# Ledger of designs, part 22: VH-VL binders against Elongation factor P 2 (efp2)

Target 1, 189 residues: Elongation factor P 2 (efp2), of Mesorhizobium japonicum (q983m5)
Amino acid sequence: MVKVIASSLRKGNVVDKDGKLYVILFAENIHPGKGTPVTQLDMRRIGDGVKVSERYRTTEQVERAYVEEREHTFLYADGEGFHFMNPETYDQVAVSEAVVGDAAPYLQEGMPVQVSQFNGIAISLVLPQRATFEVVETEPTTKGQTASSSYKPAVLSNGVRTAVPPHIAPGTRVVVMTADGSYVERAKD
Short names: E, the ipSAE of ESMFold2; O, the ipSAE of OpenDDE; V2, 0.75 times the mean of E and O plus 0.25 times the DockQ between their complexes.

## First folded at step 15 (VH-VL; framework fv_ebrasodebart)

Design s5 (from r3 with light chain S55E; at its last look DockQ between E and O 0.58; V2 from the best seeds 0.00; counts 0 for: pae E 3.2 > 2)
Fold by OpenDDE, look of step 15:
Structure s5 (fold): chain C 189 residues (1-189), chain A 120 residues (1-120), chain B 108 residues (1-108)
Amino acid sequence: as target 1 above (189 residues)
Amino acid sequence: QIQLVQSGAEVKKPGASVKVSCKASGYTFTKYGISWVRQAPGQGLEWMGWISAHNGDTNYAQKLQGRVTMTTDTSTSTAYMELRSLRSDDTAVYYCAREKFDWFDAFDYWGQGTLVTVSS
Amino acid sequence: QAVLTQPPSVSVSPGQTASITCSGDKLGDRYAYWYQQKPGQSPVLVMYQDYKKPEGIPERFSASNSGNTATLTISGTQAMDEADYYCQAWDSRTDWVVFGGGTKLTVL
């Protein structure tokens, strides 16, 4: 963490305000014809997405947070959260459900994940774009379904619902996008 | 997978109201917002407003203030947009879209659209 | 409310590079977003936070935002890229969203 003047801040920067981390969405330096120059910062609080607007004197010092991104491997989840390990240092970090969010079903043991941390606290994750899961259930095709729209509902081993080609059956391993669970291809393993 | 499924087309008379639904699935509904965007025939996209599925906060476009109401039902993961005092220039395809907060309010998923026709 | 200005149309031959601009006051100080819309379809996010691509967006798509202008660039343009493209930004003070007027990209 370093103190910087408000006027030096830009969108995308992370600041610490009252012990909470915020991402700057908009920064504007306002120099009125008369009066004290100010910096308008519109920010989003990391974690819960709350928007805040603050106005600083342009020369006012603000705590800018340094966010470190490091590759970790997912280990397991428990009541304390999701646990990741730095493969180089073997340090572990617990990530809250709030930070993991909807990525939770796609986490697999040993999966490499990019973890963003501030002062050792995980604030965000980036999963591999693709992950492989077994299809455990499929539903019949809809009547009148054409070849171009022939995908059918399916459930993956992680409980995620997706749509798969008609030829995909339970027991088949498929690759899906971790962002939305969409089908990519049959797994080659 | 993430989907937004909207209600079917509507035909209304001037002065009437329309309420369009948007059912969300595939993600935690209450962690995101829903924006509504409409598009008149042959025209561009027009933002109508947004609602937070987390706390119910709303913000409407100035042009629509007083005529639009956005709501959510968290139990069914459904967002609603009601537009009142309809007029011919309200004829448009209406879209709901998910606001991805961690992308700083990008609309990353869209409904299929709902055509609302206002004619006498 | 802020106004975003786009050219009504852009034409390119297959394989050429298409450039679509979006101009607005202090746009470079905000995040710009881009959406692709094909006839009869819903818009698709193709660019967020100025230059970041969602999953599934081809590598030939890129974007930048500086000064008062955001630019969407499509290298090696293909027929399938023919669509309307809209830029979008937030007015963070009002929390309103503004769209550009849209650009029709024609692949000749």
Scores: ipSAE 0.605, ipTM 0.838, lowest interface PAE 0.7, mean pLDDT 92
Fold by ESMFold2, look of step 15:
Structure s5 (fold): chain C 189 residues (1-189), chain A 120 residues (1-120), chain B 108 residues (1-108)
Amino acid sequence: as target 1 above (189 residues)
Amino acid sequence: QIQLVQSGAEVKKPGASVKVSCKASGYTFTKYGISWVRQAPGQGLEWMGWISAHNGDTNYAQKLQGRVTMTTDTSTSTAYMELRSLRSDDTAVYYCAREKFDWFDAFDYWGQGTLVTVSS
Amino acid sequence: QAVLTQPPSVSVSPGQTASITCSGDKLGDRYAYWYQQKPGQSPVLVMYQDYKKPEGIPERFSASNSGNTATLTISGTQAMDEADYYCQAWDSRTDWVVFGGGTKLTVL
């Protein structure tokens, strides 16, 4: 984290104001013919989404954070959290359960994940769009069922509950969306 | 699995009010915002306002100030939009849309839309 | 002010590249977003934060934003891409959210 003058701020920068983090949505330096130059900032507070529009003197110092997005590979989870490795540098990053959140059941060893970091601390993850899991529990198949029939409840090998077409039997490998577990197709392997 | 399910179509007279609901499921409701966007027949998208499900903060479009109220009920994961003093030019499909508070700040999931018809 | 201008329509043949523009004052200093809306359906996010792609959007979609213009590009355009496309930006000068007027993409 470093102090910078307000006029250096651009969209995508993160600033610390009164102990709260804000993402810059828009920054404009205004140089009136008379009067003091100002920087107009449209910002959004991380955590609750509050949007704030404020003006600063262009020379006013502001605490800026560095936020970087880099691909990592998922290694494993333990009592300290979820562990990822940069495949180029071999640096490891531990990501808390709170940050991983609803993505946790979709992580698989070796999975490429985009990790966003602030001051060395992981803030968010982006998983691949799709992942393959086995259906471990669902209703038996019924002859004559088509893809247009109502979907039925199923449990995946990662514990996620989803809905699958009626022709899917237990033991079938399926592709799901990692955002919400929705069924995409049968696995082609 | 993430879904926003809106209340059904409504027909109203000028001067009445309408309250549209948006039931969220499949995600942590209080970590997101909800925007309301309407679309008159044959027209483009018009942003109406948003509400944070985290703390209830709102921003309303300037032309709707005084006529719109947005609320949430976190116990039911439901957002509401109420538009008062309806006019015939309020006839539109009303959408709710989810907004994440972090670096992914687009409207990533939309409700199915609620047609509100205002006519005599 | 705070207006995002899009062409009302764009026509392409299947397999050609479609380019849809969105113009606004200093738009390149703001994040731009793109939504697709097919007839009778809700909008779907197709690009965010200038060039980023959400889950499930085909690789043939791309976007850029610089100067006063954001551009959505669809390479190898298919019949299923026929839709209305809206750009969106954040702008506190009037309302926090502004949409462009929309562009009807016709594939013929």
Scores: ipSAE 0.336, ipTM 0.716, lowest interface PAE 3.2, mean pLDDT 86
ESMFold2 (binder alone), look of step 15: mean pLDDT 91; pTM 0.932

Design s6 (from r3 with heavy chain K100L; at its last look DockQ between E and O 0.28; V2 from the best seeds 0.00; counts 0 for: pae E 3.7 > 2)
Fold by ESMFold2, look of step 15:
Structure s6 (fold): chain C 189 residues (1-189), chain A 120 residues (1-120), chain B 108 residues (1-108)
Amino acid sequence: as target 1 above (189 residues)
Amino acid sequence: QIQLVQSGAEVKKPGASVKVSCKASGYTFTKYGISWVRQAPGQGLEWMGWISAHNGDTNYAQKLQGRVTMTTDTSTSTAYMELRSLRSDDTAVYYCARELFDWFDAFDYWGQGTLVTVSS
Amino acid sequence: QAVLTQPPSVSVSPGQTASITCSGDKLGDRYAYWYQQKPGQSPVLVMYQDYKKPSGIPERFSASNSGNTATLTISGTQAMDEADYYCQAWDSRTDWVVFGGGTKLTVL
């Protein structure tokens, strides 16, 4: 955390205001000819998305969060959370299930993940866009079923339910989007 | 998969009200906001307002202030938009859209749209 | 009153690069977002926070934002890219969310 003058703030900065974190959506420094120069901030509160617009004197000190984004490698998950390693320092960081959220089933050992940290605490993750999983269950096609190019339900090896083309059988490796598990293509390996 | 499913089309008379529902699935409803966006026939997108599913806080478009109410029901993962005192120029497709609360905010998923027709 | 101005239409041949602009006062000091809307369909997010790409959007989409102009670029444009494209920004001076007027991309 570091104190900065309001006029140095720009979009993408994160500030601590009254114990809550806000991301700057827009910052404008206004010099009105007469009167005190001000900084107009449009910002969004982290966690609930509440949007606020406030003015500060340009010289007013504001606490800016130091947020570091670094690539890590996923190691494993256990009852304490999800464990990642910095590939340069070999330091490990544990990330709670709450922070990992809906991304949890897509994590794979050795996966590169961008980890954003505030004061050494992970606050967000960005996974690779795509990952490969095995289809462990899928509905068979049955005599008399429609063949109108419909995708059929499937369960992936990570437990995610998705839809796959009719020709995909159990045991097939498929590429899916890590955002929602949507089918991309059959794996080429 | 993440989905937003809206209520069906409505036909209304001027002066009536309409309430459109938006049922969310495939994600933790209270971690996101819902915006409502409308599109008149052959026209562009117009933002109407936003509601936090976390705490119920709202921001409404200035031109709609006083005519619109947005609510959520966390027990059913459903957002609602009510537009009152309908006029002919309120004829539009009404969309709900999910807003990320994370560092990477955007309207990342949209409902299928609900046509509201206001005619005499 | 911040207004986001887009050209009404852009035409491109298949395989060529399409560029769609979005102009607004101090737009480069705000985040810009892009949505694709095909006829009869809901909008789909294609770019966010100036240049970032959500999952499922093809590599041929890219974007930038500086000065007063954001630009959506589609390299190797395909027939399936034919759609309306809207830019969006945050601006509390009007209504928190501002959309551009939209650009119809035609792929001949």
Scores: ipSAE 0.295, ipTM 0.689, lowest interface PAE 3.7, mean pLDDT 86
Fold by OpenDDE, look of step 15:
Structure s6 (fold): chain C 189 residues (1-189), chain A 120 residues (1-120), chain B 108 residues (1-108)
Amino acid sequence: as target 1 above (189 residues)
Amino acid sequence: QIQLVQSGAEVKKPGASVKVSCKASGYTFTKYGISWVRQAPGQGLEWMGWISAHNGDTNYAQKLQGRVTMTTDTSTSTAYMELRSLRSDDTAVYYCARELFDWFDAFDYWGQGTLVTVSS
Amino acid sequence: QAVLTQPPSVSVSPGQTASITCSGDKLGDRYAYWYQQKPGQSPVLVMYQDYKKPSGIPERFSASNSGNTATLTISGTQAMDEADYYCQAWDSRTDWVVFGGGTKLTVL
């Protein structure tokens, strides 16, 4: 936890109010021509979704929640979200699909990921930059394409579409970037 | 897998009421809210209101205040939207959509829609 | 009540970049969301919290939100991207959800 002035808060920030965590959905600094400048914070309480609206003096101190980053291992996904385990404590945390976002296709069982949490509530993930998947489909190369300069469309085992060198065939395991699915190299396994 | 399955199409007379259901599955129903959004033919999306499946709290669009009632049945994981005093301009496809109870406030899953036609 | 304004239509050729804007008072200070809707289908969330993508959304989709304008960008636009796109935000004053008027994206 760190105390910051209200005017420094932005949407997406998490604050502690009365022992409960709130995410800021809207923040506005109001500087009237006359009167005391204030910061309007519209927030949602994490956990039950209660919405609150608070007005602070711009210089008023507000407790901003500390973000803990810990390595976890991805276990599985279900209707409740994506489940990760702390390899040290064996504690598990469920992360919503919304938080996981576009990282979802790249998650593999046993994969180490960095989980950012506010008092045990997961808010974001950082995946390894590279992951290995099998190519399940490829399209034919067009005439004139050289093996060194041309890529062809492919589909990975996780459903992600990518481009691979012409010599890559279905069944081949490849390393891709988890950020955008771009091809890096043939897997060496 | 997460699904929202809505009740079938309705044809109503002006002045009547309609109640559309939305059955949720694949997730813990009480952990999310449900919003209702309608779309008149050839028009855009219009938010109607929100209900918490956790505590039953509701918030309705001003335009619909007094005419709309949203409810949930946690035992069946079903949300309901009742619209009363129907008029021709209520003709639309009505959608239920899941809303997270965290800070996302996004509609990440939608029902298939329910056409409600109001005609004399 | 907050109003979100979108252009009624945007046209692009395949492979070009499409940009769909959503304008609202201080929209940059709140989260913007984007939905794709194809004829006869339910809307699909394509962007949340300004720039984040749900799983399954193509990498060619991106978004930003600053000032009074949120922008959905589709690079390398494909025929399958032809649809209506709606921006959405939460009005903190009323606690209501507001949608833009929608933009018809045509891929020529």
Scores: ipSAE 0.043, ipTM 0.638, lowest interface PAE 3.2, mean pLDDT 89
ESMFold2 (binder alone), look of step 15: mean pLDDT 90; pTM 0.932

## First folded at step 17 (VH-VL; framework fv_ebrasodebart)

Design t1 (at its last look DockQ between E and O 0.22; V2 from the best seeds 0.00; counts 0 for: pae E 2.02 > 2, placed apart)
Fold by OpenDDE, look of step 17:
Structure t1 (fold): chain C 189 residues (1-189), chain A 121 residues (1-121), chain B 108 residues (1-108)
Amino acid sequence: as target 1 above (189 residues)
Amino acid sequence: QIQLVQSGAEVKKPGASVKVSCKASGYTFTKYGISWVRQAPGQGLEWMGWISAHNGDTNYAQKLQGRVTMTTDTSTSTAYMELRSLRSDDTAVYYCAREKFDWFLDAFDYWGQGTLVTVSS
Amino acid sequence: QAVLTQPPSVSVSPGQTASITCSGDKLGDRYAYWYQQKPGQSPVLVMYQDYKKPSGIPERFSASNSGNTATLTISGTQAMDEADYYCQAWDSRTDWVVFGGGTKLTVL
């Protein structure tokens, strides 16, 4: 962390306030005709999304937090969380379930993931847009349905529910979007 | 798969109330918020308000204050939007949309299919 | 409250670059978001935080935000890009969300 003057802060910057991290959504320097210049910061607390608004003197010192984004490789999950390794330094970081969130089912061993960290603490993840899973369950295809017909419900090997084309059967590996589990294509592997 | 599934079309008389539901699935409901956006026929998008599925906090558009109520049922992962004292100009497609509470995605990243509400005499 | 202004329509030929602007007071100091809406469909997020693309959004889509104007740019415009596009921002003063009036992009 580093102290900076409030007027230097911009949207996207992260600040530490009372031991909590906030991302700046809006920053404005106000120079009244009369009075002391002030900086208006509207921020969102990282983690729970609480919005806060603060006003500082433009020259007032504020704790800025620098967030680093680095590629990591997912290793495994255990009771301590989800473990990732920096492929360059081989350093490992444990990421909490709270941070991983709904991305958990899409994590696979060896998967490259962008990890955002503050002081060595992971605060967010970005997964590859696509991942491959096996279809373990799907509804029967009605006779006469073509490939252009409506998608049918399916369950992937990671437990995620999705919709797949009629011609997809259990045992087939499919590529899905990691954001929402939506079907992309049959895997080519 | 992340889905927001809304209730079916409604036809209402002026002065009546409508309550539209939005069932969420495929994600942890309580970690996000739900915004409601409506679109009158041939018109643009109008933000109505949002509700946090985490703590129940709400914020409504000024023009709808006192006439709209947003709620959530965490047990069913369902959001509700009630609009009272309906007028003809409330005729619109009403959308629910997921709002992510992290610094990465502060937008409406998933939308329901929309619910047509028609207000006519 | 804040007002976002968009041109009502933009027309481009296939392969050309489309540019859709969104103007608002100090819009460049806040995050802009963009949504695509095709007829009879729900809006789709195509840009968040000024220039970031959600998964699945083609590379030909880009955006910027500076001064009072956010701009959505579609290079190599395709027929499938024909849609209404809405910009969106958050009004920090009121904590309300504001949409632009929308722009109809026609691919000739």
Scores: ipSAE 0.481, ipTM 0.796, lowest interface PAE 1.0, mean pLDDT 91
Fold by ESMFold2, look of step 17:
Structure t1 (fold): chain C 189 residues (1-189), chain A 121 residues (1-121), chain B 108 residues (1-108)
Amino acid sequence: as target 1 above (189 residues)
Amino acid sequence: QIQLVQSGAEVKKPGASVKVSCKASGYTFTKYGISWVRQAPGQGLEWMGWISAHNGDTNYAQKLQGRVTMTTDTSTSTAYMELRSLRSDDTAVYYCAREKFDWFLDAFDYWGQGTLVTVSS
Amino acid sequence: QAVLTQPPSVSVSPGQTASITCSGDKLGDRYAYWYQQKPGQSPVLVMYQDYKKPSGIPERFSASNSGNTATLTISGTQAMDEADYYCQAWDSRTDWVVFGGGTKLTVL
């Protein structure tokens, strides 16, 4: 836990209030023309979901959670979730499907992933912005075509549907953005 | 196969009360919250309030303060919403919805089938 | 006043991109959520926490939230996407949960 002033808090921060942990849903600093500046916090308690709304003086100290961010390597997924390994200690952490979310189809064995943890519990993941997948379905290649507005549908080896330039054929390895599967370039391997 | 199964439709007179049940299955009931949301005919969604199945704590919509009570029975994995002093503008479909309150997860991810409550003389 | 304003309707042709907006004061400083409701059915969560997608929601759905506006985008819109769409945010200034008025998406 680190003491911070209330005005530094933003949605997604975790704070300790009276021994309970809360996720900030909304924070607003209010600077009236007259009167004392305040920070309005809307929060959700972890564990039972209770919602609270509180006001602090902007300079009031609040205990903010210490969040560790450390690179892990993706291993596999099973019924317990997605499993990652710290490459230095070999400790494993299971991350729930809810935390992984839409990133799931982009995970590849051995992929480096930044894992944010609070007290050993994974609370978020950051994948590399780009990953390489094979195009398994798309329309036939059109020779010499380079029209930028004529992207065609494709299916990647991870099942993601995307759009690729007309010159991409099935079997081509492509680099995509892991946020949405958008085409970046043909892989150079 | 997460399910929220609500009690059947009800017809009530003005001034009466209604108690709608929402039975949960397919997940650990006490790890989630239940919100109640209503929808008047042809209109949008209106949040009524929320209860933690973990400890019974509640938050009620300001408009409904004093008229609504939300409870749970963990032995039957059932949430209840009671609305008192019914008026004709309380005619609506009443939904229960499961709220995630694990880390950074707070959406209403599963909804009951809805319970029509009609308030008429 | 934490009112979420949506256009009452949006019409698109099949295969086109639909955009549904949700406007509210400082909405980008809150988490935004999106629900789909087909006639006679319960709402279904389609996007949460601004841009995240639950398991089973098609890739053609995406969302963003910044400034005063959240946007739900459906690329390659299909007839089955015809529904009412509601945005939602957390905001204690009105009632903890606020929904937009809804947008009827018509696929012609």
Scores: ipSAE 0.461, ipTM 0.771, lowest interface PAE 2.0, mean pLDDT 86
ESMFold2 (binder alone), look of step 17: mean pLDDT 89; pTM 0.924

Design t2 (at its last look DockQ between E and O 0.29; V2 from the best seeds 0.44)
Fold by ESMFold2, look of step 17:
Structure t2 (fold): chain C 189 residues (1-189), chain A 121 residues (1-121), chain B 108 residues (1-108)
Amino acid sequence: as target 1 above (189 residues)
Amino acid sequence: QIQLVQSGAEVKKPGASVKVSCKASGYTFTKYGISWVRQAPGQGLEWMGWISAHNGDTNYAQKLQGRVTMTTDTSTSTAYMELRSLRSDDTAVYYCAREKFDWFYDAFDYWGQGTLVTVSS
Amino acid sequence: QAVLTQPPSVSVSPGQTASITCSGDKLGDRYAYWYQQKPGQSPVLVMYQDYKKPSGIPERFSASNSGNTATLTISGTQAMDEADYYCQAWDSRTDWVVFGGGTKLTVL
């Protein structure tokens, strides 16, 4: 935890107040130069989602969460969650399905992932922007000699449905965006 | 499969109350909150309030304070919204919508099908 | 009081880019959210926390939020995008959740 003055807080910061964690939704410093300067905070409590609105003196000390970001490598998934290893310490961390979310189908063994932790607990992941998967299902590369550049439906080896250019055949390895599965290019291998 | 299924349409007289249910399935009910949003015919969305399924804490819209009560029943994964002292301008479709408690997700991501409440003259 | 202002309607041709604005005092200092509502249906979340996209929302949807204005942008607009669009923010000054008045997107 790091102590900061209230006026330094911005949306997206996490603070500890009376043993509870809050995400700042909005922060405003009010009436500088007239009366007591205050910071208005709109916050959401982590764990139950309750919204609170409070005012602090701008100079009041507030405990801000220190979030550590470290690269890990993905190992495997099981009933306990998704397992990652810190490549420097070899410590493993299990990350819940809720934290991994829609990124789950894009994880590959050995993939470097940025893991954000608060007090040793994983709270978010950032995958590489791109990953390579095989196209396992799509229309054959047939053409009635019409000029078309429209993308066609495809299913990737991780089960994600996407669209690919007409020249992509089943068995082709393609690079996709890990955010939404969108096609980038044919893999260079 | 995440799903919010609401109770059926209701017709009420002015001065009565209505209690709309919202049954959740496909996720851990206590890890989310439920908002209630209404939409009068031909009008936009109006937020009514929010309740935590974890502990029952609430936030109500200012203009509805004193007229609305939101509750949950964790054993049936059901949220309830009761609106009292009904008047004709309460005629609307009433929606429930869920919100997570986590660090980086706070949107209303799944919505019920809506419940039409008609307050007759 | 915190009020979110949207144009009542926007019309585009298929394939054009649609831009729907949402204006509010210091809105860029708050998180902005966008919902799509087709006739007779419940709203669907299309963008959250200014620019983030939930699973299942097409790549042609994007959003930004800066200054007093959030913008939902739909590139390559399709007939199925015809709907009402609402912006939303968190704001304790009036109600915790504030919706814009809505914008009817017409694709002709």
Scores: ipSAE 0.578, ipTM 0.834, lowest interface PAE 1.6, mean pLDDT 87
Fold by OpenDDE, look of step 17:
Structure t2 (fold): chain C 189 residues (1-189), chain A 121 residues (1-121), chain B 108 residues (1-108)
Amino acid sequence: as target 1 above (189 residues)
Amino acid sequence: QIQLVQSGAEVKKPGASVKVSCKASGYTFTKYGISWVRQAPGQGLEWMGWISAHNGDTNYAQKLQGRVTMTTDTSTSTAYMELRSLRSDDTAVYYCAREKFDWFYDAFDYWGQGTLVTVSS
Amino acid sequence: QAVLTQPPSVSVSPGQTASITCSGDKLGDRYAYWYQQKPGQSPVLVMYQDYKKPSGIPERFSASNSGNTATLTISGTQAMDEADYYCQAWDSRTDWVVFGGGTKLTVL
């Protein structure tokens, strides 16, 4: 945490306001012909996405928060949250379910994940774009369906529902996008 | 898999109302917002408004103020867009799109397949 | 209301670099987003927060935003890149979302 003048802030910067973190979406320095210069900051609160607009004197001090992004390895999940380890320092961090969100089903032990932290508190995660899971359930292939024309519903081992090509059967490992669970290809392992 | 599935095409008379649905799946509905964007034939994208599935907050385009209502049903993970007092220039494909609330995404990352609404006498 | 201006069309030969611009007042001070739309399909997010790529977007796609202009660049343009491209920004003053007029990219 460091105090900076409002006029130095830019979009993408994170500020602490009343103990909450905000990302700046828009920053503008306004120099009226008459009057005191001001900085307009339009921000989004991290966590719930609430938009906030604030106006400061350009020389007014604002607390800027520095967010660190580090690669971690997913270890396990428990009642305290999802646990990740820095492979370099072996430090562990617990990430709340709220932060992990819908990425939870795609986490696998040993998976490298980018963790954004502020003062040791994880505020965001970025998973690898692809992950491999076993198909545990699919619908029967109907005669006449071409391999390229129609996907069929499937359920992955992590419970995620997806669509797979007709030739994919239960027990097959498939690569899916971690963003939405969409099918990419048959796993080559 | 994340999906937004919209209701089917509509044909309406001028002055009528249309209500388009957008059923979301594959993610936690209440952690995101839904924006509605329309596209007249051969034209560009026009933002109509936004609704938070978390708290129900809405923001509508000025052009549509008083004529559009966006709602959500969290029990069914469905968003609705009602447009009233339809005119011929409301003929368009209407899209719902997911808007993420975290600081990482301020964009429409997933879109419905679109709903054609035709307004003709 | 904020206006984003795009060229109506851009043409490139396969393998060449395509650049699509989006101009708006102080656009460089806010985040720009880009969408790709192919005929008969829904728009697809291809860039967020000026230069960041969503998962699945090819590396040949890049973007920048400075001054009053955001630019989407497609290197090594392929036939499959032929589409309409829309820039988008958030107007913090009105809290409205604004789209550019769109650019039709033709791959000759």
Scores: ipSAE 0.403, ipTM 0.783, lowest interface PAE 1.2, mean pLDDT 91
ESMFold2 (binder alone), look of step 17: mean pLDDT 90; pTM 0.928

